# VH-VL binders against Uncharacterized protein y4mC, part 29

Target 1, 209 residues: Uncharacterized protein y4mC, of Sinorhizobium fredii (p55562)
Amino acid sequence: EDLSSQQQWPGTPLSRVEALAVLQTLNANLLSNASATLTLDRWCEAHRLAPPGSKIVAKHVQGHDKPANVHIRKLLHVGPNEPIVYRHVRLACGDRILSEADNWYVPARLTAEMNEVLNTTDISFGRAVRSLNFTRTNLTARLLWSPLPEGWDMSAELPVSSSGPLIPPPFLLEHHAVLKLQDGTPFSAVVESYTNNVLDFPAPLLYPQ
Below, E stands for the ipSAE of ESMFold2; O stands for the ipSAE of OpenDDE; V2 stands for 0.75 times the mean of E and O plus 0.25 times the DockQ between their complexes.

## First folded at step 12 (VH-VL; framework fv_teclistamab)

Design g8 (from d5 with heavy chain Y54W, light chain R53K; at its last read DockQ between E and O 0.68; V2 from the best seeds 0.79)
Fold by OpenDDE, last read:
Structure g8 (fold): chain C 209 residues (1-209), chain A 124 residues (1-124), chain B 108 residues (1-108)
Amino acid sequence: as target 1 above (209 residues)
Amino acid sequence: QLQLQESGPGLVKPSETLSLTCTVSGGSISNRDYYWGWIRQPPGKGLEWIGSIWYSGDTYYNPSLKSRVTISVDTSKNQFSLKLSSVTAADTAVYYCARGYRLFDWASYYFDYWGQGTLVTVSS
Amino acid sequence: SYVLTQPPSVSVAPGQTARITCGGNNIGDKNVHWYQQPPGQAPVVVVYDDSEKPSGIPERFSGSNSGNTATLTISRVEAGDEAVYYCQVWDSSSDHVVFGGGTKLTVL
């Protein structure tokens, strides 16, 4: 699948500031909500990344299993023999893939219905387990790409305007998190990589460029 | 069958920049699971991690070398490169490129495929 | 900075069991990986995530990790096992790949 953004932002200092501001806004929203799916639903609608009424859909990526290791089992508070399921999906807003996620979860800590839909449909994980009213503990949040250099708000030298567009790499954000039941019991570990399609809308025009 | 091969000059003068390239064959570097690394080993000494790069451009560097190191990736050529500036005799070593596998996060990061290594000598 | 400590050398007779230790503060809370480096060759991973083995690694190799010590155990040692062995972890406090100093295994 194509992970490249179709909309091109100008390669100007102002556009870079705007890109950073937008990206950090998304980052903040993702970190302040338990469900990445619901956050992306709102993002998709707000930026018109798909027709009105569209919702995030998961596309299950078929491939090799990634068995949980000792580190994941520690995070999930399970022993060596507890079954853990690996699920790999891409979250789509219309025709745009906004993120790719690897999820390890303990099926015994979910309902039979949840396990059924996770095994037989392309429902997103967050949507499938929504009724648990789960909490999210973020372990790490990394900005993989910055349109501006570190310290740009102080003394760092800012990039000059380029003749070409701003070209983000394929992935812009990465999050690691553990999802927990209401009683604090962990039931899933997830890594989420957010694509440059999150910026695939016309660049804001605060001032003429 | 994945293979990694280091290439570059085996001799560098003091204060100059060491430049190496790793060519990957038998598999694509454009995979989310891998951070591609450089590791060096001075003669008769142990292993030292230099840095790692994701195909999307994200980099991690050894803090002791960060100010002198630049790692880059060229997905079109299936290559990644190392630049080490202001070299001294202390930078004489066998330099390895390697594929680093990461399950979930960095706690599980290890190198599962290595190049044969290339000796770089810093001398006048 | 996080430090991994290995003995410089270990000697064993053929057929005996070699144990190579890797010491680190609360290393039991980390995932330890082990590499074998034969003379003049590149390293090869023999154990990862404390006790997992890659395909092709003999059953004679095993790993454990608890407290402040990780251990690579090589049973029924053969002449071909003579090499330098390195332990490795990730230090999250400094975002650093850390190697031990290496242990030279000599088969008598």
Scores: ipSAE 0.919, ipTM 0.952, lowest interface PAE 0.5, mean pLDDT 95
Fold by ESMFold2, look of step 13:
Order: C-alpha cells, then structure tokens, then sequence
Structure g8 (fold): chain C 209 residues (1-209), chain A 124 residues (1-124), chain B 108 residues (1-108)
C-alpha cells in the first residue's frame, strides 16, 4: 500500500500534544457510536478531508479469504459447520482511505436482502445491515501509535523538537468489536484499523492570532 | 517461497547492544495479517519470546525484557530488526525471527514460519 | 505470570501413540499452539488453535484442549518424530507469548 500525501505537523512537543488530543477525540467518537461509517462521515466533513458534501465510500477488497477460526466462532456463538463469510472493506473519504475493516459474519442471521447487497455491491457492512438496529460491544481499542511517550502527563520528558515534520506511521488506531442483534445475538466480529489519513490536515493553531 | 534469514554479529561484549536484522524474502512484510516476532533459546534451554512488530510499527514486548528491547521495521527493505541493550552472559542464545499469524485477536497468535536461527554469544 | 507445565520427557515404542501434555489453570479457555523442534533445527508449528493443523502436517498429529490440560497426540510414532515439543499460548493479562518448558519425545 502507498499512502497519500499528508499535511505537515511540525516535530515539536506542542504538535505532538495536539496530535494526541485529536487522535483521542476520534477514538472516543468511534467508541461511542455503533457505526464507524457515520463517525467517519462527520470526521471527514469536520476536517475537510475531501470536497464539501463528500460521504464515506466503501471499497470492497476481494481475492483474499480469511476463514473464521475457533475463537471467532465462539464469539459468534456458532458451531464448526455454520457458514461464516469474511468481508474486507476500505472506507474512503475522497481519495483518502481512512480505515481498513475486516468482518466475519453469520449470513443466517441477516435477511436475504442484506446478504444479496453484501454479495453484489461494495456497500459498507454497517450501512448494509443498518435496519437491524444492531448494537456494538467493543472488545479492545488500542493506540497503534502515540505521539507522546507513556507518562508524558506526569514525569516523563517530552521528545525534543526536531527539524522535520512529525511522521505518523500508516496505522494509528485498532478496534476489535462484536456486532449484536437487539436481542444480544452476535452476528459479526469486526477488526477496524484507522490510517494516518485521519490526521491529514494542518496542526491546530493553539496560540492567539 | 517465504523465507526468513537472521543476520548480525555473532559475538557481542557485555554491556553493549545486540543488533540483529531479519530479511524476509518470497513474501511481503507489509501484510496486515502478521506480527513479526523475535524468539530466543539459550543453549540447552527452552524458547523465550522477545517481542513482535506489525509492519506499521505497533509492537508488543516480553515484560521481562521490555526496558532493554527495541524492535523496528523497514518496509522498503522488507526487514525487521532487534536491538537488545546492556547485554550480559544470560543473553547468549540462538535468536530466531518468525512470522506470527494473527487472524482476529491475540488469542490465536502463533508462529507459522521461522528463520534458521543465529547464535549470539555475549563474552569479553 | 501465566505458567505452562510440560513433562520433561516422554518415551514410546515405534508404532505406538505418544501423548504430550501442557498444563495450565483454565487452559481450556485459551487457544493452544504446538511446535516440533528436531535436534539442531528451528521449531515448526504442528498444531494451532488447539486442534488445527497446518498444511503438510501428517494426519497422525492431533491436539485437544479442555479444563486444565491441552494434549498433543502423535499416533503411529516414527523415529523421525524424535524432537522437543513446545506448547504456547497468549497471556492476555500481560499481553505476551508464553511457551511451555518443552517435552523431549524419545522413540525407543
């Protein structure tokens, strides 16, 4: 994968504090909503990551199957012979891919119409199954990168300024979750990894203009 | 065919830094499914996991070694590396690099391809 | 942290069945992986996720896991099965890989 251009974040302690604050704001917004797509719609608009009015577009990635294992089947409350489908989707805002999502889902727990749409279009999983009014149980949420060291807010020394910009790695956040029907029946296990394009805007100005 | 090859000095003096590189061939290190690991085995002893790294830089370290270990990745060279600082004779071991498969979460994390290993001796 | 216990050695006659155990508190709640390490060679995974086998591993290798014990079973043992066998889990309480101490299989 070739990453798109990123706007400059200076390599200063202030910029690192700003980056962490922005990243954790996104993290909190994602964790408080069942739909990552809707959260990213708002993020894209608020940070002008694409032309005004742009919505998140899903891009179904084909060709690589990842069969469910015993652990996924336990999370979904299914036996070894229950069909499970794997689906890999990229969520994009304009030309910027913001996330990679992997879903393992139980087709028998969806309507025939939902399965048809998932099998024949690039639609994001969450949009396709929205009418289920599903809930989300977050299992883990991890910063894959932190702009500041552990303990920065108490006793650790902040990194010194560098002459070059802050260079975030390709992925910044990872979430694991299970999507459930209203009665609590699980139907999808999901991994969501968020790219550095979520920070592809100028560092905030935090001093008087 | 996927192959992993360890390289680096076979002799390191006490208190210095042990540095090894694993070169991956026949496959790409830039794959979302794998955390690439370092495992060591002192002569006549069992296996000890040192840490693992994702190609984007996310790392996990053995808590017993974490203060002395840095694992890094260079996707342009298809390589990942180990630095272990302040070494002692207890760090003498065969060092393996390995590909770790993680399907969904860490419960299923296991090493499906291993390098041949390289002996590193810590001695004056 | 989490401890995996393996017997130091197991001896069996050719053609018989070897059972190598890996003990741990509530190990049945974990996914257990098994590695074969022949003398002077790198380990090779022979069982993962308790009972799954990689491509190329003979049918006579199998695994099970329940309660406090995971077991690697090798039926119709051959001289070429002589190796040290390690079990492995992920310890989620401290986010690290744990290996058992290893079991040397000897074919008499």
Amino acid sequence: as target 1 above (209 residues)
Amino acid sequence: QLQLQESGPGLVKPSETLSLTCTVSGGSISNRDYYWGWIRQPPGKGLEWIGSIWYSGDTYYNPSLKSRVTISVDTSKNQFSLKLSSVTAADTAVYYCARGYRLFDWASYYFDYWGQGTLVTVSS
Amino acid sequence: SYVLTQPPSVSVAPGQTARITCGGNNIGDKNVHWYQQPPGQAPVVVVYDDSEKPSGIPERFSGSNSGNTATLTISRVEAGDEAVYYCQVWDSSSDHVVFGGGTKLTVL
Scores: ipSAE 0.763, ipTM 0.886, lowest interface PAE 1.1, mean pLDDT 91
ESMFold2, look of step 12: ipSAE 0.736; ipTM 0.879
ESMFold2 (binder alone), look of step 12: mean pLDDT 94; pTM 0.958
OpenDDE, look of step 12: ipSAE 0.662; ipTM 0.877
ESMFold2 (binder alone), look of step 13: mean pLDDT 94; pTM 0.958
OpenDDE, look of step 13: ipSAE 0.668; ipTM 0.875
ESMFold2, look of step 18: ipSAE 0.742; ipTM 0.881
ESMFold2 (binder alone), look of step 18: mean pLDDT 94; pTM 0.959
OpenDDE, look of step 18: ipSAE 0.569; ipTM 0.851
ESMFold2, fold request of step 20: ipSAE 0.732, 0.702, 0.750; ipTM 0.884, 0.874, 0.883
ESMFold2 (binder alone), fold request of step 20: mean pLDDT 94, 94, 94; pTM 0.961, 0.961, 0.961
OpenDDE, fold request of step 20: ipSAE 0.907, 0.918, 0.904; ipTM 0.948, 0.949, 0.947
ESMFold2, last read: ipSAE 0.734, 0.724, 0.720; ipTM 0.879, 0.883, 0.877
ESMFold2 (binder alone), last read: mean pLDDT 94, 94, 94; pTM 0.960, 0.960, 0.961
OpenDDE, last read: ipSAE 0.911, 0.909; ipTM 0.949, 0.948

## First folded at step 13 (VH-VL; framework fv_teclistamab)

Design j1 (from g8 with heavy chain N31H; at its last fold request DockQ between E and O 0.81; V2 from the best seeds 0.82)
Fold by OpenDDE, fold request of step 20:
Structure j1 (fold): chain C 209 residues (1-209), chain A 124 residues (1-124), chain B 108 residues (1-108)
Amino acid sequence: as target 1 above (209 residues)
Amino acid sequence: QLQLQESGPGLVKPSETLSLTCTVSGGSISHRDYYWGWIRQPPGKGLEWIGSIWYSGDTYYNPSLKSRVTISVDTSKNQFSLKLSSVTAADTAVYYCARGYRLFDWASYYFDYWGQGTLVTVSS
Amino acid sequence: SYVLTQPPSVSVAPGQTARITCGGNNIGDKNVHWYQQPPGQAPVVVVYDDSEKPSGIPERFSGSNSGNTATLTISRVEAGDEAVYYCQVWDSSSDHVVFGGGTKLTVL
C-alpha cells in the first residue's frame, strides 16, 4: 500500500502517544454509539478529512457473495431458510476510505423502503436504518495496531525515536456487532475494519516538541 | 488454483531459531477474509496450531508458544513467515502453512488450503 | 484450556457407516470443522461450520453438532477413506485454534 499521499506522523515517542490517544478516542466513540456512520460523520468533520458538509457514503464492493453460515443465523435468531442479505461496502469520507464493512441483515425485519435504498443507493447501512432507533451490541473490539507496546505505561521498553515517520498498517481497528430492533430482535450482524485513513490528518503539535 | 509452499532449512540446531517461509501463488495474500496460519505436527502426533496473521499485520499466537514465535507477512512477495526461537527436540515436526478463512468472526475460522508441509528436525 | 476429545480409532467394514465423535464443553454453541489427513499427506477440510461441505467432497460425508458432541459421519465407507480425522474449533476465551487429538479410521 502506497502511503505517500497520506499525512505523516513523526516517528517520535510523543507522536506515538498522540496516535494511540487519537485511536482510542475514535474507538471509544465508535463503541459508545449505535451507528458507526454517524460517528464517522463527526470524525470526518472534526479532523477535516473532507470538505465541509461532507457525509459518509457507502461504496459497494463488487465481488462474491458471502452467504450467512450457521453462526450468523444463530446471532440473528433465524432459521436455515430465512433470507439473509450480504452487503459489502467501503465507507468513504470524501476521497478517503475510513472503513470497510461486511453486513448480514434480515430484509424481512426492515421496511420495504429501507430494503429499496439499501439495494439501489450508496447510503450507508446505519443511515438507511436510522429510523429504527436500533441498538448495538458489540461482540468484539480490537486495536489491530498499537503505536506503543503493551505495558508501555509501566516497565515495557519504549521504541527509540526514528528519523522516519510512523507507518501504520492498512487497518487499525476491528469491531464485531449485532444490531437490534427496539424490541431486542436482532436484524444485522456487522464486521467493521477501520483503515489508517482515520489518522490521515496533521499530527497534533504539542510543546515542547 | 491457490497453492501454498513451505520453504526453509530442514535441520536446525538446539537453541537456534527455526525459520520458514510460505509462498502463496494463484491468489493474493492481501485479502480481508484470510488469516494465514502455521500448524505443526510432531512425528506420529496430532495437529498443533502455532499462529495466524492477517495481511495487515494483526497476529494471533498459540499461548504456549507465544514467547518464542514471530509470524510476519510480506505482501510485496505474497509470502508470510514463521520464526520459532530457542528450539529443542520437542519442536521437531512437519510444519504446514495454511490459509485460514474467517466468515464474520473467529467462530467460523478454519483452514481451507494447506501446503504440503516441510519436516524440520531439531538435532545437534 | 478448551479441549476437544476424539476416540483414538474407529474401524468399519467397506460399505458401512463410520461415525467419528468430537466432544467438548458446549461444543454445540461452536462451529466445528473437520479435516481428513491421509497417511503422509496434508490435512484437507471435509466439513466446516458443523455441516457444510467444500466442493469436491463426496455426499457420503456429513456433519452434525449439538450439545457436547459433534459428529462426522461417513456413509458407504471406501478403502480410500482410511485416514486420521481431526475436529477443530476456535476458543474465544483464549483466542486459540483448538484441534482434537485425531481419530484413525481403519477400513477393514
Scores: ipSAE 0.919, ipTM 0.950, lowest interface PAE 0.5, mean pLDDT 95
Fold by ESMFold2, fold request of step 20:
Structure j1 (fold): chain C 209 residues (1-209), chain A 124 residues (1-124), chain B 108 residues (1-108)
Amino acid sequence: as target 1 above (209 residues)
Amino acid sequence: QLQLQESGPGLVKPSETLSLTCTVSGGSISHRDYYWGWIRQPPGKGLEWIGSIWYSGDTYYNPSLKSRVTISVDTSKNQFSLKLSSVTAADTAVYYCARGYRLFDWASYYFDYWGQGTLVTVSS
Amino acid sequence: SYVLTQPPSVSVAPGQTARITCGGNNIGDKNVHWYQQPPGQAPVVVVYDDSEKPSGIPERFSGSNSGNTATLTISRVEAGDEAVYYCQVWDSSSDHVVFGGGTKLTVL
């Protein structure tokens, strides 16, 4: 699938500042909310990435397995023989894939009903386990692309305007997190990678003062 | 079946740029789980990691080399490349490309397939 | 950056057990990977994540990691095991792959 942004922002320093500001707004919203799906629902609506009222659609990606390793087992506070299930889901707003999510979770820490839904439907992990009222511990949040150089806000020179549009790479953000029950027991280790489609709307029209 | 092949000049003059390309065959470079690495080994010495790149462009560099290194990826050619600027005799080494597997995070990052290596000599 | 210490050499008679160590402060909290490099050849991973083996690696290769020491153990050593062995970790403080200095295994 084509992960290039459909909308092209100008290659100007202003557009790069706008892109960073928008991307970091999404990043902050994701980090401050336990549910990436709910955050993306709001993002999709606010930026008209799909017809009004559209909700994030999940697609369970099947046909491969990524068994948990010893590090994932340590993060989940389980021994070497505890069953861990891997689940890969794409989250879409209309035709736009906004993220790839990978979960390694402990089925014994979920209800039978949750496990059945996860095993038999495309539901996003967060929706399936929503009734746990889980919390999220963020381990890392990495900007996979920065439209501005390190130090841009103080001493670095801003990039010159290019003759072509700003070209974001296919993925812009990556988060690692652990989802926990109300008592603090971890039950899922998650990696979330956000595509350049999160910026697939026209650049903000900011006028000079 | 996966194969990695280094290519580029075997001789580079001091102060110039060393440039190598790794061609991946029998598999796709465009895979979420892999950061593709460059590792070098001076004759008779140990392994030194240079850097690694994800097909989407996210890149990590060895801090000791960071000021001189650029790693890039071309998914349409199934290739990734190394440029090392301002070389000296100390940069003479066998250069390997390798596929690095990252499952969840960097704690489990290791190189599961290696190219056969190419000797690059820095000499006038 | 994080330092991995390996003995420069280990000698073992055929059929005996070789133990190659990789020392590091709190290395037991890290995942250790091991590579075999025969003379003039590319490295091959023989153990990853402390004790896991890729397909095709003989059962006589094993790994362990606790405290300040990770160990690669090769049981029933054969002449074909003669190689340099490297340990490797990720140093999260500098976002850096670290290799040990290598241990040359000699089979007498």
Scores: ipSAE 0.743, ipTM 0.885, lowest interface PAE 1.3, mean pLDDT 91
ESMFold2, look of step 13: ipSAE 0.716; ipTM 0.871
ESMFold2 (binder alone), look of step 13: mean pLDDT 95; pTM 0.962
OpenDDE, look of step 13: ipSAE 0.662; ipTM 0.874
ESMFold2, look of step 18: ipSAE 0.729; ipTM 0.877
ESMFold2 (binder alone), look of step 18: mean pLDDT 95; pTM 0.963
OpenDDE, look of step 18: ipSAE 0.591; ipTM 0.858
ESMFold2, look of step 19: ipSAE 0.736; ipTM 0.879
ESMFold2 (binder alone), look of step 19: mean pLDDT 95; pTM 0.961
OpenDDE, look of step 19: ipSAE 0.565; ipTM 0.843
ESMFold2, fold request of step 20: ipSAE 0.705, 0.709; ipTM 0.870, 0.880
ESMFold2 (binder alone), fold request of step 20: mean pLDDT 95, 95, 95; pTM 0.963, 0.961, 0.962
OpenDDE, fold request of step 20: ipSAE 0.899, 0.878; ipTM 0.945, 0.939

Design j2 (from g8 with heavy chain Y101S; at its last fold request DockQ between E and O 0.77; V2 from the best seeds 0.81)
Fold by ESMFold2, fold request of step 20:
Structure j2 (fold): chain C 209 residues (1-209), chain A 124 residues (1-124), chain B 108 residues (1-108)
Amino acid sequence: as target 1 above (209 residues)
Amino acid sequence: QLQLQESGPGLVKPSETLSLTCTVSGGSISNRDYYWGWIRQPPGKGLEWIGSIWYSGDTYYNPSLKSRVTISVDTSKNQFSLKLSSVTAADTAVYYCARGSRLFDWASYYFDYWGQGTLVTVSS
Amino acid sequence: SYVLTQPPSVSVAPGQTARITCGGNNIGDKNVHWYQQPPGQAPVVVVYDDSEKPSGIPERFSGSNSGNTATLTISRVEAGDEAVYYCQVWDSSSDHVVFGGGTKLTVL
């Protein structure tokens, strides 16, 4: 039934190493794919974050705007007067929000059909523009939290058991990327932030040899 | 509307830890658009960034201070804090907390609201 | 560490134009933010992202950035503009905020 998040990841050295391994596996999978939605579909299924067969559901978040700045325009190879649209989407597996995605995109580089769907529905950006067969250039990938201290891989010791379970903060990963048409023309600058719900399952049980 | 207020001891002895809290009112610290910063200014000198924190815990520090600095956030109190260990007279400054706005990436990171600042003197 | 260089002071007569420079290697590839600090007060952002202005900042404040120099321009300078002005960038190579040394604007 309802397992507390505090009971799922003990503060032991084993659990900390497992949490880091799981988190970095997701990180690598996300970076290896042009669309995060496909990776999250598989993640949701593999870890049973929702009933079997559940697909990632998107929700367009409205009510505020973040206009593109000069830097975004440089990344998109556009001048100061080219229209750029900001779009904020949450991706969920069942009732678990797994990520927040922000896109600044150039409507003139999309089809009229794509723009209509983006303007009138909750569709995720990647699904709306999938037929472009776009590529992804990753700019940065940052681990926003680690269950092991910085530099742990440079010392002879793993941390001792802590006073309580791991408590992941609200966000664990952040990626910045540019999406490009097949000819290399950039059309979207994207920020993707992944929530602690990506770890909302019990730590793997490992046994000694 | 939005207000930031620094609080903490105005006098700290050498080798001790400087500890300040910034209380945010008129807005929530739990907002993904903002990294909350600490900036200091020694008397008669310029501004020096100490570090910035996101409400989720992600933190950046000035490399020159990183070994002595801890910034933390308490979302239940709508506060973020600064601890600077092993202080010397060189750490005497006005300390400001500030709200930092980040758009796409860090190129657009700037401080749109500042506290009024609090003088912290390091002296025996 | 990335270094921003500002002149220590600039003096202008009322009604004239003040230009405050912020020098840095390839600063034109960065977004420059400018703060005004009146005597005894906290800084206030007056320009961000090179040339954008917050609500309430007069049109006579403007910014530009190209090559190795960013410039804050204050047209029709008034006595109330007397302050120290700081430029600021993010240094992506070491992930930290860099401020310039500050420029004291004196209105004659």
Scores: ipSAE 0.730, ipTM 0.870, lowest interface PAE 1.3, mean pLDDT 90
Fold by OpenDDE, fold request of step 20:
Structure j2 (fold): chain C 209 residues (1-209), chain A 124 residues (1-124), chain B 108 residues (1-108)
Amino acid sequence: as target 1 above (209 residues)
Amino acid sequence: QLQLQESGPGLVKPSETLSLTCTVSGGSISNRDYYWGWIRQPPGKGLEWIGSIWYSGDTYYNPSLKSRVTISVDTSKNQFSLKLSSVTAADTAVYYCARGSRLFDWASYYFDYWGQGTLVTVSS
Amino acid sequence: SYVLTQPPSVSVAPGQTARITCGGNNIGDKNVHWYQQPPGQAPVVVVYDDSEKPSGIPERFSGSNSGNTATLTISRVEAGDEAVYYCQVWDSSSDHVVFGGGTKLTVL
């Protein structure tokens, strides 16, 4: 990851608190909505990560297939012979990749039209199946990077202020989820990794400083 | 083909820090599909997981060793490292680095490629 | 903590079938992986995700997992199969990789 072109946050205790607050806000928004795509649409707009009116665009990542294993098949309530399709995409807000997602889905549980657009376009999965009015069951949600140590709110030792910028790693959040039809039937398992581009906006100015 | 190779001192004094590096060749560490792990095996005993690291820096540690263990990754060198502080004779073991394959989540996490292992002896 | 229980040793004659068990509470709900470790060598995965086999592993090796027991089955055992075999799972309650104690397979 090239961080040189990203917006830099100061390496101060306040900035670290701000970063944590922002990340947890995003985390909460992602966990409270069924579609990550729509959540990222709003995030992109709110933080001006792309020109006004921009929407999340999926970039299909070409590569090797990842066949579903016994665990995924259990999650999807399918047998060993039921077809499952693997799809890998990067979700972009303008020129910024905000996340990468791996989907395993049961095409037989989607409409023919949905399967067609998933197979022939770079539409995001969430948009493609939006008309299903699906629900999302979150299995795990992990903060991959914390700007503050665990227990920082309970007198843990805090990092010393630095003259250098705060440098997040490439990925900051990871979610695992199962998407379900209205009747509760699972039709997709998804893993989402959110990049440090979600913080690629000017650090908030809080006063007094 | 992917290869992993452990390197570091084979002898460490008590109370000092054990330091090992795993060099990966034939493939990039910078892959979302893998958490790179350290596993050790005391002489004549079984396997014990120490911890694993993602190339983005996320780490998981054995809770029994967490307070003494630090695993780090250097993507520019295609390496990841292990530090184990305050060692005692109980830390004498063959130390393996391994690639941990993870499909979807940790339920599918297993080690598909291993280094040859390196013996580290803790002795005065 | 989650514990995997293996018999310390199993003995079989050449050509016979060896079965190595790995016991764990509701292990059937987990994905079990198996490693073969010949004397003085590093472990090698022989079965993953209960019953999947990596490329290069003989068809004589197979795995199953249900209830409280996972089983590695080695048919038509050969002298070269003599090794210590470990089962392994991920414990989500403690975020821990758990290995069994290992089973030494002796070919008589």
Scores: ipSAE 0.913, ipTM 0.949, lowest interface PAE 0.5, mean pLDDT 95
ESMFold2, look of step 13: ipSAE 0.672; ipTM 0.863
ESMFold2 (binder alone), look of step 13: mean pLDDT 94; pTM 0.960
OpenDDE, look of step 13: ipSAE 0.831; ipTM 0.927
ESMFold2, look of step 16: ipSAE 0.664; ipTM 0.854
ESMFold2 (binder alone), look of step 16: mean pLDDT 94; pTM 0.960
OpenDDE, look of step 16: ipSAE 0.849; ipTM 0.933
ESMFold2, look of step 19: ipSAE 0.661; ipTM 0.859
ESMFold2 (binder alone), look of step 19: mean pLDDT 94; pTM 0.959
OpenDDE, look of step 19: ipSAE 0.709; ipTM 0.894
ESMFold2, fold request of step 20: ipSAE 0.621, 0.640; ipTM 0.853, 0.854
ESMFold2 (binder alone), fold request of step 20: mean pLDDT 94, 94, 94; pTM 0.959, 0.959, 0.958
OpenDDE, fold request of step 20: ipSAE 0.905, 0.912; ipTM 0.947, 0.949

